VH-VL binders against Coenzyme F420H(2) oxidase (fprA). Designs and how they scored, part 6

Target 1, 148 residues: Coenzyme F420H(2) oxidase (fprA), of Methanobrevibacter arboriphilus (b1a7s3r263to410)
Amino acid sequence: VTIVYDTMHYSTQKMAHEIAEGIMAEGYDVEMFFLHEDERSEIVKSILDSKAIAIGAPTINDEPYPSIGDLMYYLKGLRFERTGIKRKAVTFGSMGGKGGTPASLGKDLGEYGFDVVDTCEVYYVPDEEENKACFKLGQKLVEEAKKI

## First folded at step 1 (VH-VL)

Design E4 (framework fv_ersodetug)
Fold by ESMFold2-Fast, scan of step 1:
Structure E4 (fold): chain C 148 residues (1-148), chain A 117 residues (1-117), chain B 112 residues (1-112)
Amino acid sequence: as target 1 above (148 residues)
Amino acid sequence: EVQLVETGGGVVQPGRSLRLSCAASGFTFSNYGMHWVRQAPGKGLEWYAVIWYDGSKKYYADSVKGRFTISRDNSKNTLYLQMNSLRAEDTAVYYCARGGYSYMDVWGQGTTVTVSS
Amino acid sequence: DVVMTQSPLSLSVTLGQPASISCRSSQSLVYSDGNTYLNWFQQRPGQSPRRLLYKVSNRDSGVPDRFSGSGSGTDFTLKISRVEADDVGVYYCMQGTYWPLTFGQGTKLEIK
């Protein structure tokens, strides 16, 4: 399972870590990538080698964080709908004002050939219950990926 | 196995201070908010304090604000409660509890604080 | 602070019979996300509290299916369909919708 995220405020990073714990609790390996630091080619290779992905981004200035938009455009070009496998996906993120980034990313991933099973959005910094929801999101992603 | 173990309780005279510790194991401590709850002899449960997973936010019951301080050390998987200006009415069993989905899914065994002269 | 009121404060039940405990909040517990943060806890004599139910009706892992929760807004009920000897103890409801968190005063369950 591949987790890719980017965040200016670290709240989405905390969500990514909680999702990873949920995945690992089910006995699966996870690769995590931070768009601000990691090479895009390595991220894409990991996604191609995975049955399930989680993509996270905060909403900034009422729009998705720019680096996530760049990654999404790259993923669109790879034409995942033409592979023999429909990969499972979840999206997640935090908001400080206008929300909707995880839902928007999920819609796009669906159009790119992924089976989007759920989304998760929290207000800025996730509280303890929202962290547990992220953990469960990771478990749900693995349960759905097993069906492939 | 998920486990919380409280220590630091004991018999103490009025006006003194105690520091309680809660050692966590079997889960990623830094992912969870943590709570302190007490129970006076023969009485019900009373919530006193919470600290967020990263220590960024804390809330207290008004009755202890200014006297009790909650803190945590994620590198040591340990939660703390500093109790100052102790009074006879602070006599209770003190529990730490893990936050989580919808609060307090795991509790410690409790540590007894007796304030008596 | 939100006041949580339980009724009855104590009840005695014959083994195998049902038991019902009521919990009322001074204001609605529905949060802005549509969830109702009402938990039920069990405390057996000499032991730590254990969470039975969260968000009104969701059972924690390891909790027998004879425990069920229902209710909405300000009125909630914990039901035990067939009381067993191990159910002796004190039951508490708790609201998590508003800070500070508040517990009901507790209901003591005894076997006749």
Scores: ipSAE 0.000, ipTM 0.503, lowest interface PAE 14.8, mean pLDDT 79

Design E6 (framework fv_ersodetug)
Fold by ESMFold2-Fast, scan of step 1:
Structure E6 (fold): chain C 148 residues (1-148), chain A 121 residues (1-121), chain B 112 residues (1-112)
Amino acid sequence: as target 1 above (148 residues)
Amino acid sequence: EVQLVETGGGVVQPGRSLRLSCAASGFTFSTYGMHWVRQAPGKGLEWYAVIWYDGSNKYYADSVKGRFTISRDNSKNTLYLQMNSLRAEDTAVYYCARGYYDSSGYAFDIWGQGTTVTVSS
Amino acid sequence: DVVMTQSPLSLSVTLGQPASISCRSSQSLVYSDGNTYLNWFQQRPGQSPRRLLYKVSKRDSGVPDRFSGSGSGTDFTLKISRVEADDVGVYYCMQGTHWPPTFGQGTKLEIK
C-alpha cells in the first residue's frame, strides 16, 4: 500500500501516520512518500506495484498544494483505467477554512481509473476520535483492496 | 503583531560554535515551516536551511551541511541554528524567515531583523 | 539550482521618474499547476528584506500600487511608476518554483 502526502502543516502528516498504522495493523506493508522530498518516478513505481493508495494534501486558500497537482497530472497520463486492475484509493487532508481538497482529489482519481472507497477531511489538528477514524480508514482501504 | 526576533550572534574565532535563536510571536508558530537566510557583508541573500512545522524534515545548503543544525521548540515558539566549526566565510547577518507553502511557494513573507555573526581571528 | 540574474546591478533615478528592474531565470518558473512562483523583495539600508510581490504581480498588504510586476516563463520585470525617496535600497527577485529557493544578486536603486 502506497501513501503519498504533502504538507508544511501538522495535520495532514499526522493523518498519514494514523492511516499507515491502520494498514499495518491488518498485516500489510506500507510505503510512504513525502512529495517535497521524494522523487516522482519512485512514487509512481510504488503505486504501480500496489493494489491500494492513499493520497493526502491540505486545502490552502481553497487551493491544493502545487506539488500534488503535479503528481495528479502525471497519474492521469499513465491511464490506470487501462491496466486491467482497478486499484483502491482513499484521499485525506486537513483544512483551516472552507476545505474540499480530499473530495476534489477523490473525484480526479476516480476519473483516472481508481476505485475511491472513501475520503476524510479534518480541521487543523485531528482529535482522538478523528485519529481513530484515520486508523479505520487505513483498515477499510486494505479490506477493499483484498477484493482485487 | 507578527514578529520574529533573532539573537545569539557575536564575534567568534574560527573553529568555534554559536547557537542562534529566533523568537516568534503574533502567529501560530507550530503550523509554519521556518527558514534561515544569510547575507554576507556587501553581498546578496542566500538560503541555507529550512525546518518543517513539526521538526520532522530539515534541509540544508551544501555549504553548511554537516556543520549547521536547524531545530525548533514549538512549546517555546523558538527556532534555533546550531553552528559548529565556524569559518571566516560564515561571516554574515543571519535572518530567520517564515515559510508558508500555499499558492505562493516558499516565499518568506515575514522576516526577522537579523543577528550578526563575525568569524575573525 | 536555478540561477536568477538581475539587471541592471545598479541604477540612479530622479525623484518622480519611473524605474525598471529585470530578472531572468535559467529555467522556466511556471509550475505544473499553471502558477509562476516569482517574488520580489525590497531591502532598505540597514533593514531586513520585505516582500513586495508574489506570483509575479500580486502585491503584499501595505505595498503601494506604484510597484508592479510582470513577465512570464523566464523573463520578469519589477516597475516603480514614480520613485520616492523611501524606495532607496536593494531589490531582489526570488524563485519558489524549484527547490532550493534562489535569489537574484540584487539591484541597487539610488536617487540622483
Scores: ipSAE 0.000, ipTM 0.502, lowest interface PAE 14.5, mean pLDDT 78

Design E8 (framework fv_ersodetug)
Fold by ESMFold2-Fast, scan of step 1:
Structure E8 (fold): chain C 148 residues (1-148), chain A 122 residues (1-122), chain B 112 residues (1-112)
Amino acid sequence: as target 1 above (148 residues)
Amino acid sequence: EVQLVETGGGVVQPGRSLRLSCAASGFTFSSYAMHWVRQAPGKGLEWYAVIWYDGSNKYYADSVKGRFTISRDNSKNTLYLQMNSLRAEDTAVYYCAKDRSYSSGWYAFDIWGQGTTVTVSS
Amino acid sequence: DVVMTQSPLSLSVTLGQPASISCRSSQSLVYSDGNTYLNWFQQRPGQSPRRLLYKVSNRDSGVPDRFSGSGSGTDFTLKISRVEADDVGVYYCMQGTHYPYTFGQGTKLEIK
């Protein structure tokens, strides 16, 4: 399972870590990438080798983070619709006002050939209940991936 | 731009106390975990303490547990290290260092301060 | 604690020649997320440390491409393809996988 995220103030990173814990609690390995530091070729290789992915980003100026937009455009070019397997996906992110990035990313991933099972968005920093929701999102992702 | 400035070092007698400060600027201090790393004269780097972004968790190397206390004031963008019961082996340059994570050293020490010298005599 | 062992502790190289520094950990540095949190730092004389590489092989912004990292599990290598005068300093490997976080003892690089 591959988790890719970007973040300005680490709220989305906190969500990514909770999702990873949920995945690992089910006995699966997770490979995590921070888009600001990691090379696209490594991220893409990990995604190609995974049955499930989680993509996260905050909203800036009512738009998705530019780095995530660049990744999504690259993923579109890979034409996953032409494979025999629909990888499972979830999207997540934090916001400080107008949100919508996880839902927007989910729609795009669906068009690119992924089966998007859920999305999650929190205001600023996730509280304890929202952390639990992220943990369960990771569990749900691997439960759905077992169907592949 | 992004910088960390340590102050509070000096010469002290064994058994005394010192408080170091690290002033942060150019980034959102309250979003990142912060570390203290030291370097004894002519020796290598050694990690001693970390504090999470919100102050909720703190971890120490065994050699300083019970003697050193890490703390932060996010309203002042300042990290602190309270050093009690100082020993000769605590003589070192003390560096403040920023994590790229809210919690721990996965991407540790991407930004370092200039260091402040602590000398524990005789 | 995870013990990080560097070899050699000191090396002298002629300008333009390659240099290699090895780092071995007492346990695997693969984290549960599948990543290996091994970092390399450079400390020039009289200066604060600077991170060169993170997660084994990823170069920090502004770090010349003559620096590269490789390895997996417990054995890692930092290579400088063509040593330049400003590469003089001490190089440290560091693991962020296991608490407490630990550094290697350092390797001093000098120009002949």
Scores: ipSAE 0.000, ipTM 0.490, lowest interface PAE 14.9, mean pLDDT 79

Design F1 (framework fv_lutikizumab)
Fold by ESMFold2-Fast, scan of step 1:
Structure F1 (fold): chain C 148 residues (1-148), chain A 117 residues (1-117), chain B 107 residues (1-107)
Amino acid sequence: as target 1 above (148 residues)
Amino acid sequence: EVQLVESGGGVVQPGRSLRLSCSASGFTFSSYAMSWVRQAPGKGLEWVAYISGSGGSTYYPDSVKGRFTISRDNSKNTLFLQMDSLRPEDTGVYFCAKGYRSYFDYWGQGTPVTVSS
Amino acid sequence: DIQMTQSPSSLSASVGDRVTITCRASQDISNYLTWYQQTPGKAPKLLIYDASNLETGVPSRFSGSGSGTDYTFTISSLQPEDIATYYCQQYDNLPYTFGQGTKLQIT
């Protein structure tokens, strides 16, 4: 399972780590990438080898981060709908005002050939309930991936 | 030592308002979510309000949504519950409860609220 | 909303007895369940969290078990001070919901 995220504040990173804990609790390995620091070619290779992915980004100025947009462009170009395998996906992110990035990314991933299981968005920093929801999101993602 | 002390309970007529307070000590108040839980005479426990540590998120069950408002003042280590449009079925003891990973590790002694004519 | 059903509603036992109370959730709650003890006129006290973890300072005679939708609370050797009403609570999803309570009396 591959987790890719970017963050302006610590919040989306904290969500990514909670999702990873949920995945690992089910006995699966997680490869996690931070878009600001990690190479795109490594991220793409990880995704190609995974049955499930989680993509995270905060919403800023009512738009997702440019790095996430770039990743989505590449994922669209890979034509996953041609592989015959419908990979599972979840999207997540934090917001400080108008949200919507996880839902928007989920819609796009669905069009690119992924089976989007769920999305999760939190306001600023995740509270105890939101951290728990992220952990469960990870568990749900691998539960759905087992159906492939 | 963690302490939670409720106040503000009393007897009120239906349709009136009441504000409960909870004074917290012995822990970093702003780091933990807080809730209000009530108990009608001779009945079980019912959760009625949640607020995150920062105050950025609040949640209510349908039974009180739109009538109750939970808030906090982290500079004063105080939790509040504003209860508007009170009904006889809101009668009970109201407990302030400290969250820890979404369960309640400490509770106050409770403050009684009676809604009657 | 997740419904929590406790059984039995009331129970009488003697000092030294093993007491078992059950709690059933209307859907999987992934071990996000607590058990509280409430003596008359007092606030509830946390005994067990995450279905089976004993809270610090709570006597070892108390234990919890279970998974999915079915959970059990046990007192291995009942003591006089254990006379109370016991509640289970799920914190898997909001709204948080409690069982109806089990009143434990000594004979």
Scores: ipSAE 0.006, ipTM 0.558, lowest interface PAE 11.3, mean pLDDT 82

Design F10 (framework fv_lutikizumab)
Fold by ESMFold2-Fast, scan of step 1:
Order: C-alpha cells, then structure tokens, then sequence
Structure F10 (fold): chain C 148 residues (1-148), chain A 119 residues (1-119), chain B 107 residues (1-107)
C-alpha cells in the first residue's frame, strides 16, 4: 500500500499517519511519501508496485497544492485504465476555508482507472473522531485491496 | 463499440417492485462508477443512484433512499436498480449512465427504459 | 440540497447567433459543473465538464465558463442541429442536482 501526501499545516500529515496505522493494524506494509521531500520517480514506482494507494493534500486558496497536481499528471500518463488490475484508492485532506481537494483528487483518480473507495476531508486539525475515521479509512482501503 | 443498454421497464401498480438492468460493453466496466438518472414525462433530469466501480459505495437522494437499491455484477458487465414500494411519482424514463471519472459528469448514456407506476 | 437555476427557461435564436445560457448554484460548487444537450426522445449528451472543459468530439462552438456559484454556457454560432434542451448539473455534493433545463428553438 502506498500513501502519498503533501501538507502545509501538519494536519494532512496527521491524517496520513492515522491512515497508515489503520493499514498496519490489518497486517499490511505501508510506504509513505511526503511530496516535498521524496523523489517523484520513487513515488511512481511505489504506486506501480501497489494494489492500493492513498493520496492526500490540503486545499489552499480553493486549489490543491501544486506538488499534488504534478503527481496527478504523472498518474494520468500511466494509463491504469488499460492495465490488467484495478488498483484501489482513497483520497484525503484538510482545509482551513473552502474544501474540495479530496473529492477533486478522487474524481481524477477514477478517470485514471483507479477504484476510489472513499474520501475524507477535515477542517483544520483532525479531532479524535476524525482521526478514528482516518484510521478506519486505512482499514477499508486494505479490505478492498484484498479483492484484487 | 461503447454501449449501455437498459431493460426491465414496464407498467406496475403502486407499492409493487421492479428491477432494471443495464448491460455495458466496449469499456472496462469495473473501472467506472455508474449511475441511474430518471426523467418524468415532459420534465427535467433527476439523479437517482450512484455506485462505485467496485460496488462498495452507493449514494441516493432522499426521494428514493430506503426504497431503491443500486448494485452491479462486474463479472457480467451489468448494472441493476431494484425499485421497491413504487409510487406514481417514480414514473419516467430511467437512464443508466457511466461516470466520466469517480464523481460527476456522465459521459455515456443508455437509451433509457420507461417505467410507469399507475393504478 | 444544492439548487441549480438556469436562465432563461426558453430561448429562440437564429442560425449564426451567439447564444448564452446561465446556471446559478445556491452555494459554491467549486467548478464541479457539467452541461448536457438533450434532443427530444434521446438520452442526454455530455458537452462540457468541470465548468469549462470540452468533451472529446464536441464541436468547438460550444464553451463553458464561470466559477463559484455563477456559470455560463455559450454557443458561438448557432447551427440547426443545436435545437435541444440544455441542462447544467453540479457534482460538488450529494445529491447530484440538475438545473430545470433551457429549451432552445430556432426561428
């Protein structure tokens, strides 16, 4: 399972961490990539080798972070809709004003050939219930990936 | 060629059930979310149901929630709509539609199948 | 539910005219808006998605613009085959909702 995220306020990183814990609680390995630190080629390779992915970004000025847009452009070019397997995906993110990034990312991933299982969006910093929702999102993602 | 073909429509009395089917061909059915959209005679379009590519997520408007169930059989490239407790206001042409991405725009539509609920 | 209101409800124009239809959402829909064309007795046809992206195979005379709550659909030079009812639809939030439709007639 591959998790890729970017964050400005630490909150999307907290969501990524909870999703990873949910995945690991089900006995699966997870590779996490922080877009500002990790090389794009390594991220793409991890995604190609994974049955499931989680992509996260905050919404800033009503738009996703540019780094996520760059990743999405790469994923579009891979033409997963023409592969022999349908990878599972979830999207997540935080917002301080207008939201919509997880829904937008999920829409694009579906177009690229992923089966988008669910999305999760949080206002500012996740509270305890929202952290639990992220944990469950990770569990749901791997349960769906088992079907592949 | 890419095609969606609906079937199962007909005339039914209020309170009865009807099951619609939609056969898909020409694209990898399991990759795409699907929806049902209906249109009453002389009226506009109304979204009725959504199902994700895997079949694990479904969404409905309040007008049909609890009465209608969308499902799919990816091994047979077929989409279904189970309609229970039908009401006269459910009368219309029912279209199955492919979601262009995960949410939203419907890029491929079937020809529609008529459903009439009357006593 | 997000309410989608189209203006006008009906419109008559001549071949070659520029035609504009507007769609207003009751709340911000973040450009998650599509435009469909429906000819009588047929299924709708997707023309524009994400407010301004032209669907493959759709003539370039059709265009979309707008953001937030206000969106426009334009036919730059009306052709006889464009006689139809046009619908906008939002997909920012469930339930998905359509505008009431704009019936376009040629004089």
Amino acid sequence: as target 1 above (148 residues)
Amino acid sequence: EVQLVESGGGVVQPGRSLRLSCSASGFTFSYYAMSWVRQAPGKGLEWVAYISGSGDSTYYPDSVKGRFTISRDNSKNTLFLQMDSLRPEDTGVYFCAKVRSTWGAFDIWGQGTPVTVSS
Amino acid sequence: DIQMTQSPSSLSASVGDRVTITCRASQDIGNYLTWYQQTPGKAPKLLIYDASNLETGVPSRFSGSGSGTDYTFTISSLQPEDIATYYCQQYNSYPYTFGQGTKLQIT
Scores: ipSAE 0.000, ipTM 0.489, lowest interface PAE 17.5, mean pLDDT 80

Design F11 (framework fv_lutikizumab)
Fold by ESMFold2-Fast, scan of step 1:
Structure F11 (fold): chain C 148 residues (1-148), chain A 119 residues (1-119), chain B 107 residues (1-107)
Amino acid sequence: as target 1 above (148 residues)
Amino acid sequence: EVQLVESGGGVVQPGRSLRLSCSASGFTFSKYAMSWVRQAPGKGLEWVAYISGSGYSTYYPDSVKGRFTISRDNSKNTLFLQMDSLRPEDTGVYFCARHLGRDYYFDYWGQGTPVTVSS
Amino acid sequence: DIQMTQSPSSLSASVGDRVTITCRASQDISNHLTWYQQTPGKAPKLLIYDASNLETGVPSRFSGSGSGTDYTFTISSLQPEDIATYYCQQYDNFPLTFGQGTKLQIT
C-alpha cells in the first residue's frame, strides 16, 4: 500500500500516519511519501507496485495544494486504466476554510482508472474521533484491496 | 553479481505464439521492476513490456497491447513474455532488463534471445 | 508518446577526437534521460543516468549534459573501444521511448 500526501501545517500528515497505522494493524506493509520532499518518479513507481493507494492534501484557496496537482497530472498521463489491475484508492485532507480537496481528488482518480472507495476531510487538526476515522479508513482500504 | 539470461527464442510462423523466459540471479528479484526491450535487425531499441516488482502493474505500448503478456514468478526468479498473434514486424532480439531502484531506466540487461517471425 | 530524436544518425571520428551526440525530446522530460552504449552483437550498457550522472565503473571521458528538451552526450577523447551505437532513453513517462541511435565508427 502506498500513501502520498502533502501538507503545510502537519495536519494532513497526522491523518496519513493514522491511515498507515490502520493498514499495518491488518498486517500489511505501507510505503509513505511526502510530496514536499520525495521525488515524483519514486512515488509513481511505488503506486505501480501497490494494490491500493491513499492520497492526501490540504485545500488551499479552494484548490488542491499545487504539488498534488502536478502528481495528478502525471498519473493521468500514465493511463492506469491500461495496467493489469484496478487499484483501490482513498483520498484525505484537512481544511481551514471551504474544503473539498479529497472529493475533487477522488473524482479525478476515478476518471484515471482507480476504484475510489472512500474520502475523508477534517477541519484543521484531527481530533480523537477523527483520528479513529482515519485509522478505520486504512483498514477499509486494505479490506477492499483484498478483493482484487 | 547481477545476471539475466533469456531463453525461448526461435523461428515461428505468423499468427503463432512464443513464450520467452528470463532467469535472474544475484539480486532480490521481487524488489525490482523488469521490462522486455526488443531490437529489430539493423534497427534501434524498442520497449515492449513492463512489470512491477510484485507483479501488480503491467504496462505495454499500443503496438503489442492485447497480443503480449508480461508475467513473473518471484519464487523462481523468472520473468516471462507470452507473445501471441505474432507478426513479421515482431522479429528481433528480445532483451530482458532490470529497472534501477524506483526509476524506469535500465541498469542491467540480458544477452538477448532472437525471435524470427517468417512470412 | 514522447518522441526522442538523436543527431547525427551516424558519424566517423579519429582516436583522440571530441565527439558529441544530441538528443531532443518532443516535450520537457525533467532530466529523466539515460545514455546507453551498445557494441555490435551485445546488450546495451548504461553509461549516464539523470542526464548527467556517470554510472559507476564507466570511464570519465563520457559525460552528459542538458535540460528540458535538449540533451548532449560527449566523449572527450575517443578510444578504439568506443566503437558502438549510442542510444538515449527518456523515462519521464510511459511508454518508455528511445532515440533512433547514433552509430559511431572510428577512422
Scores: ipSAE 0.006, ipTM 0.606, lowest interface PAE 10.9, mean pLDDT 82

Design F2 (framework fv_lutikizumab)
Fold by ESMFold2-Fast, scan of step 1:
Parts: C-alpha cells; sequence; structure tokens
Structure F2 (fold): chain C 148 residues (1-148), chain A 117 residues (1-117), chain B 107 residues (1-107)
C-alpha cells in the first residue's frame, strides 16, 4: 500500500500516519512518501507496485498544493483506466477554510482509473475522533484492496 | 433491507430552531457517508449537508452554512440535522440519504418542515 | 458551483415509447453523474451512477450515456410505472448539485 502526501501544516502528516497505522493493523506493509522531500520517480514506482494508494494534501486558498497537481498529472499519464484491474484509492487532507481538496482529488483519481473507496477531510488539527476515522480509513482501504 | 426513517419535522416560526433525526436500520450505519437533501414544495432537490462515516468530514453549501449542523451517533444508528435561524425559504421535505461516495443509493421517506408565521 | 440544466423540463409520451432526457453541466464533470427517479409523494430512487452504470435491481429499459458536459438518460420502452420526475446529479465537485428535474407524464 502506498501513501503519498504533502502538507504546509502538521495535520495532514498526522492523518497520513494514522492511515498507515490502520493499514499495518491489518497486516500489510506501507510505503509512505512526503511529496515535498521525496523523489517523484520513487513515488511513481511505489504506486505502480501497489494495489492501493492514499493521497493527501491540505487545501490552501481553495486550491491543492502545486506539488499534488504535478503528481496527479503524472498519474493521469500512466493511463491505468486502460488496464482491467482498478487499483483502490482514498484521499485525505486538512483545511482551514472552504476545503474540498480530498473530494476533488478523489474525483480525478476515479477518472484516471482508480476505484476511490473513501475520502477524509479535517479542520486544522485532527481531534481524537478524526484520528480514529483516519485509522479506519486505512483499514477500509486494505479491506477493499483484498477484493482485487 | 435498508431503511431510513426521518422524524422531527413540523411547523415553526421564522428565527426558531428545529432538530431532525434519521433512524437507520438494515446496514452497518458506521460504514456509510450520510447526507440531508431537501425539496421545497413543487421544486427540485437541494443538497444541504454531508457527513462522513466517522463524522470527521462535514460539508455544507453556502445557503445553510453557519445555520445548520449535521451530526451522527453511530452507537444509536442515528443521523441529526440541527437547524437554527430558520427562514421561510428553508420550507420543504427533508430527506435522509445514504452516501455511496458522493451520490445516494437509499433515501428515507422525508419529514416535512414548514417555516411560517 | 456547477449548474446542471435538464431538457426538457417536462414531456408527455405513450406507453411503449422511447423517452430521452438530457442533462448539461456548466463544466466537464467526467461522467460523475447519477440519475434518480422520484414518484409523486415518494423519496428519490437511484437508477444510474457514473453516467452509464445501471443500479442493481433497476430494469434494463433504463440507460445512461454521455461524457464531458452532455449526458443522456433513456427509457427504451416506457411503462406506466415510469411516470415520475427524473433528476440528474453531479458529484464532480462541491457543492453537490442537481438538475431542475424533468417531469414525465403518459398520454
Amino acid sequence: as target 1 above (148 residues)
Amino acid sequence: EVQLVESGGGVVQPGRSLRLSCSASGFTFSDYYMSWVRQAPGKGLEWVAYISSSGSTIYYPDSVKGRFTISRDNSKNTLFLQMDSLRPEDTGVYFCARGRWYYFDYWGQGTPVTVSS
Amino acid sequence: DIQMTQSPSSLSASVGDRVTITCRASQDISRYLTWYQQTPGKAPKLLIYDASNLETGVPSRFSGSGSGTDYTFTISSLQPEDIATYYCQQYYNLPLTFGQGTKLQIT
């Protein structure tokens, strides 16, 4: 399972870690990438080798981070919609204002050939309930991926 | 058999509050997104609130933002809509709907809300 | 906001007729569109999702097609129980928006 995220704020990183814990609780390995620091080629290679992915980004000025846009363009280029098997996906992120980035990313991933099973968005810093939701999101992603 | 049953509707004066409930049965409530969708007399459908399976993600359109609050109690299989500062244009039938991603595969029968003096 | 416009707003047809209604989005929604049927006095019922996928238990006479901004819903052979108002909904972006509805009556 591959997790890729970017964040200006610590919140999206916290969500990524909770999702990873949920995945690992189900007995699966997770590769996590921080888009700001990690090489694009390594991220793409991990995604190609995975049946399930989670993509996270905060919403700023009602737009996702530019680095996420670059990743999404790359994923579109892979043309997964031409394959017979749809990889599972979830999207997540934090917001302080209008929000909507996880929903928009999920929509795009669906068009790019992924089966988007859920999305999750929180205000600023996740509370206890929101942390549990992220953990469950990871478990749900694995449960759906088992069906492939 | 999936069933959604709304309650709490009624006649209320402008500026007052009303709380709607939706009781769910026949499926694992905690696994599903839930929404409220309303329909004014003789008009079409309008989405008014969305909540994720855990309650962590909530969305509203601008028309109700700041006045309506969606919440859920997964231990009781119940969805709520707290409606504050009600206006005549909030009049309509309010449907509880189960989300499959961001579209709706099952709907309740609806509960009528009338805001008038 | 994405505006959804249905055509026609109302129509009358005879049993056995092929009925077609359309839904136009103000921007590309990449097939993230559903069609619902609402019988008078009842809740809406999901018929089609992802523009062309028939929901389980829905009769095969119902179908959907389209891409980009233009989508079509068809009833291949109209039955009496199909008298209803039909709505399209986009889920490409928030807020979620519906078309104004198409009221179908039998002559």
Scores: ipSAE 0.006, ipTM 0.506, lowest interface PAE 15.8, mean pLDDT 80

Design F3 (framework fv_lutikizumab)
Fold by ESMFold2-Fast, scan of step 1:
Structure F3 (fold): chain C 148 residues (1-148), chain A 118 residues (1-118), chain B 107 residues (1-107)
Amino acid sequence: as target 1 above (148 residues)
Amino acid sequence: EVQLVESGGGVVQPGRSLRLSCSASGFTFSRYAMSWVRQAPGKGLEWVAYISGSGGYTYYPDSVKGRFTISRDNSKNTLFLQMDSLRPEDTGVYFCAKHYYDRAFDIWGQGTPVTVSS
Amino acid sequence: DIQMTQSPSSLSASVGDRVTITCRASQGISNYLTWYQQTPGKAPKLLIYDASNLQTGVPSRFSGSGSGTDYTFTISSLQPEDIATYYCQQYDRLPYTFGQGTKLQIT
């Protein structure tokens, strides 16, 4: 399983780690990438090798982070819809205003050939209940990926 | 030096099994998808199996689906092809090949011959 | 399955000649096409990927072009070491499929 995220105020990173714990609780390995530190080629190679992915980003000024847009454009170019195999995906993120980044990313991933099973968005810093929701999101992703 | 070395080929009777191996060196094996490609005597190239870097995904054409199983051991930098229920039409030279961006084959092994005859 | 057809199946040319081989896909493959060179008794060697990108270490006399369903491979000035069979391959859709090959011989 591959998790890719970007964050400015730690909230999306906290969500990424909770999702990873949910995946690991089901007995699967997780490879995590932070967009500002990790190379795009390594991220893409990990995604190509995964049955399931989780992509996260915060919403800033009512737009997703530019680094996420760059990754999505690269994924579109790979044309996963042509393989006939649907990788499972979830999207997640934090927001301080209008939000909508996880839903927007989910729509794009669906067009790129992924089977988007769920999304999760939290206001600023996730609380205990929202952390549990992220953990469950990871478990749900793995349950769906087992069907491939 | 990036290198792939196949082994395990031979002569087998129809209905029998054979296991091919491919030893990789000179690159981070676990980061690249691998395939097996075969070539019948005097004929062209035919792709027969694919495996992703982690081993999470495998794909086969209909001609071998259910009979061939591709696998890998990333700790030993080794790729395998288990061939069951072999048929005369499976005769050929079997190459292991490394994928470039999960599609093109940029590095190939020398090939190992497989002959299925009675 | 996408069928790949090469033309010609064989050709003979002299050193220094310009050689062109074509590859036609049964449906559009959006430049997801490679060209390989195979000398007798050896493994194939990648020459061109994404229809027109030259692989590192491959001589500049080799080139590829085309789009959609029709692609070409050119050797601008044939050398003796270019005697080989050349294959195109699509990676637009599974299963991956190869052309039947073009055998190049030198007079």
Scores: ipSAE 0.000, ipTM 0.497, lowest interface PAE 17.5, mean pLDDT 81

Design F4 (framework fv_lutikizumab)
Fold by ESMFold2-Fast, scan of step 1:
Structure F4 (fold): chain C 148 residues (1-148), chain A 119 residues (1-119), chain B 107 residues (1-107)
Amino acid sequence: as target 1 above (148 residues)
Amino acid sequence: EVQLVESGGGVVQPGRSLRLSCSASGFTFSSYWMSWVRQAPGKGLEWVAYISSGGSYTYYPDSVKGRFTISRDNSKNTLFLQMDSLRPEDTGVYFCARLRYGSYYFDYWGQGTPVTVSS
Amino acid sequence: DIQMTQSPSSLSASVGDRVTITCRASQDISNYLTWYQQTPGKAPKLLIYYASNLETGVPSRFSGSGSGTDYTFTISSLQPEDIATYYCQQYDNLPWTFGQGTKLQIT
């Protein structure tokens, strides 16, 4: 399982870690990448070999972070829907006003050939219940990936 | 710089098994998807299997599905093709091929190892 | 499965000639097509990917064009070392499939 996220503030990173805990609770390995620090080649390598991915980004100026756009363009080029390679996906993110990034990313991933099983968005910093929702999102992703 | 060297080919009777190996060097083997492609005598190329960089994904066309198994050992930079229940139509030169990073076409090929299935 | 049909199956040409080989897919493959060169007894060599992109180190006399179902490979000025069999391959849909090959000879 591969988690890729980008964030300026702590919130989306906290969601990523909760999702990872949910994945690990099901006995699966997780590779986590922070787009500002990790090399794109390592991220792509992980995604190409993963049965499931989780992509996270906050909404800035009513748009996703630019680094996420670059990743999404690359994923579109992989043509998963026509290569017999089907991956499960979830999207997640935080917002400070009008959001919608996780839903937008999920729609795009679906068009790129991913089977998007769910999305999660929180306002600013996730509370205890929202943290539990992220944990369960990770578990759900693994349950769906087992069907591949 | 990039080198792929196949071995393990030979002559076998129908119904028997054969295991091919491909030794990779000159690149980070564990980062690349790998494939086997075969060519029957005097005929064209036919793709037979792929395996993802860490082995999570494999795929086989119907002609070999259930009989062939592709695998890899990243610690030894080696790709394998286990061929079971061999048929005369499996006769040919078997090439180890690397998929272009992030794509699905073959950018480097080995020289091939011959496999002959005859009674 | 996507069928790839090359035309012609063989051709003869003289040094300096422009050589054209075509490849037709049984369905739209959205430019996900490569061209390979194979000399007898050797491994195939990648020449062109994504229908029209020349692989690094490949002479500029080789080119590719086309879209949808119809693709063309051209050698602008044939050289003796170009004697080989040329294959197209689609990588749009599994299983990946090759054309039957075009054997090029020099007269």
Scores: ipSAE 0.007, ipTM 0.652, lowest interface PAE 8.9, mean pLDDT 84

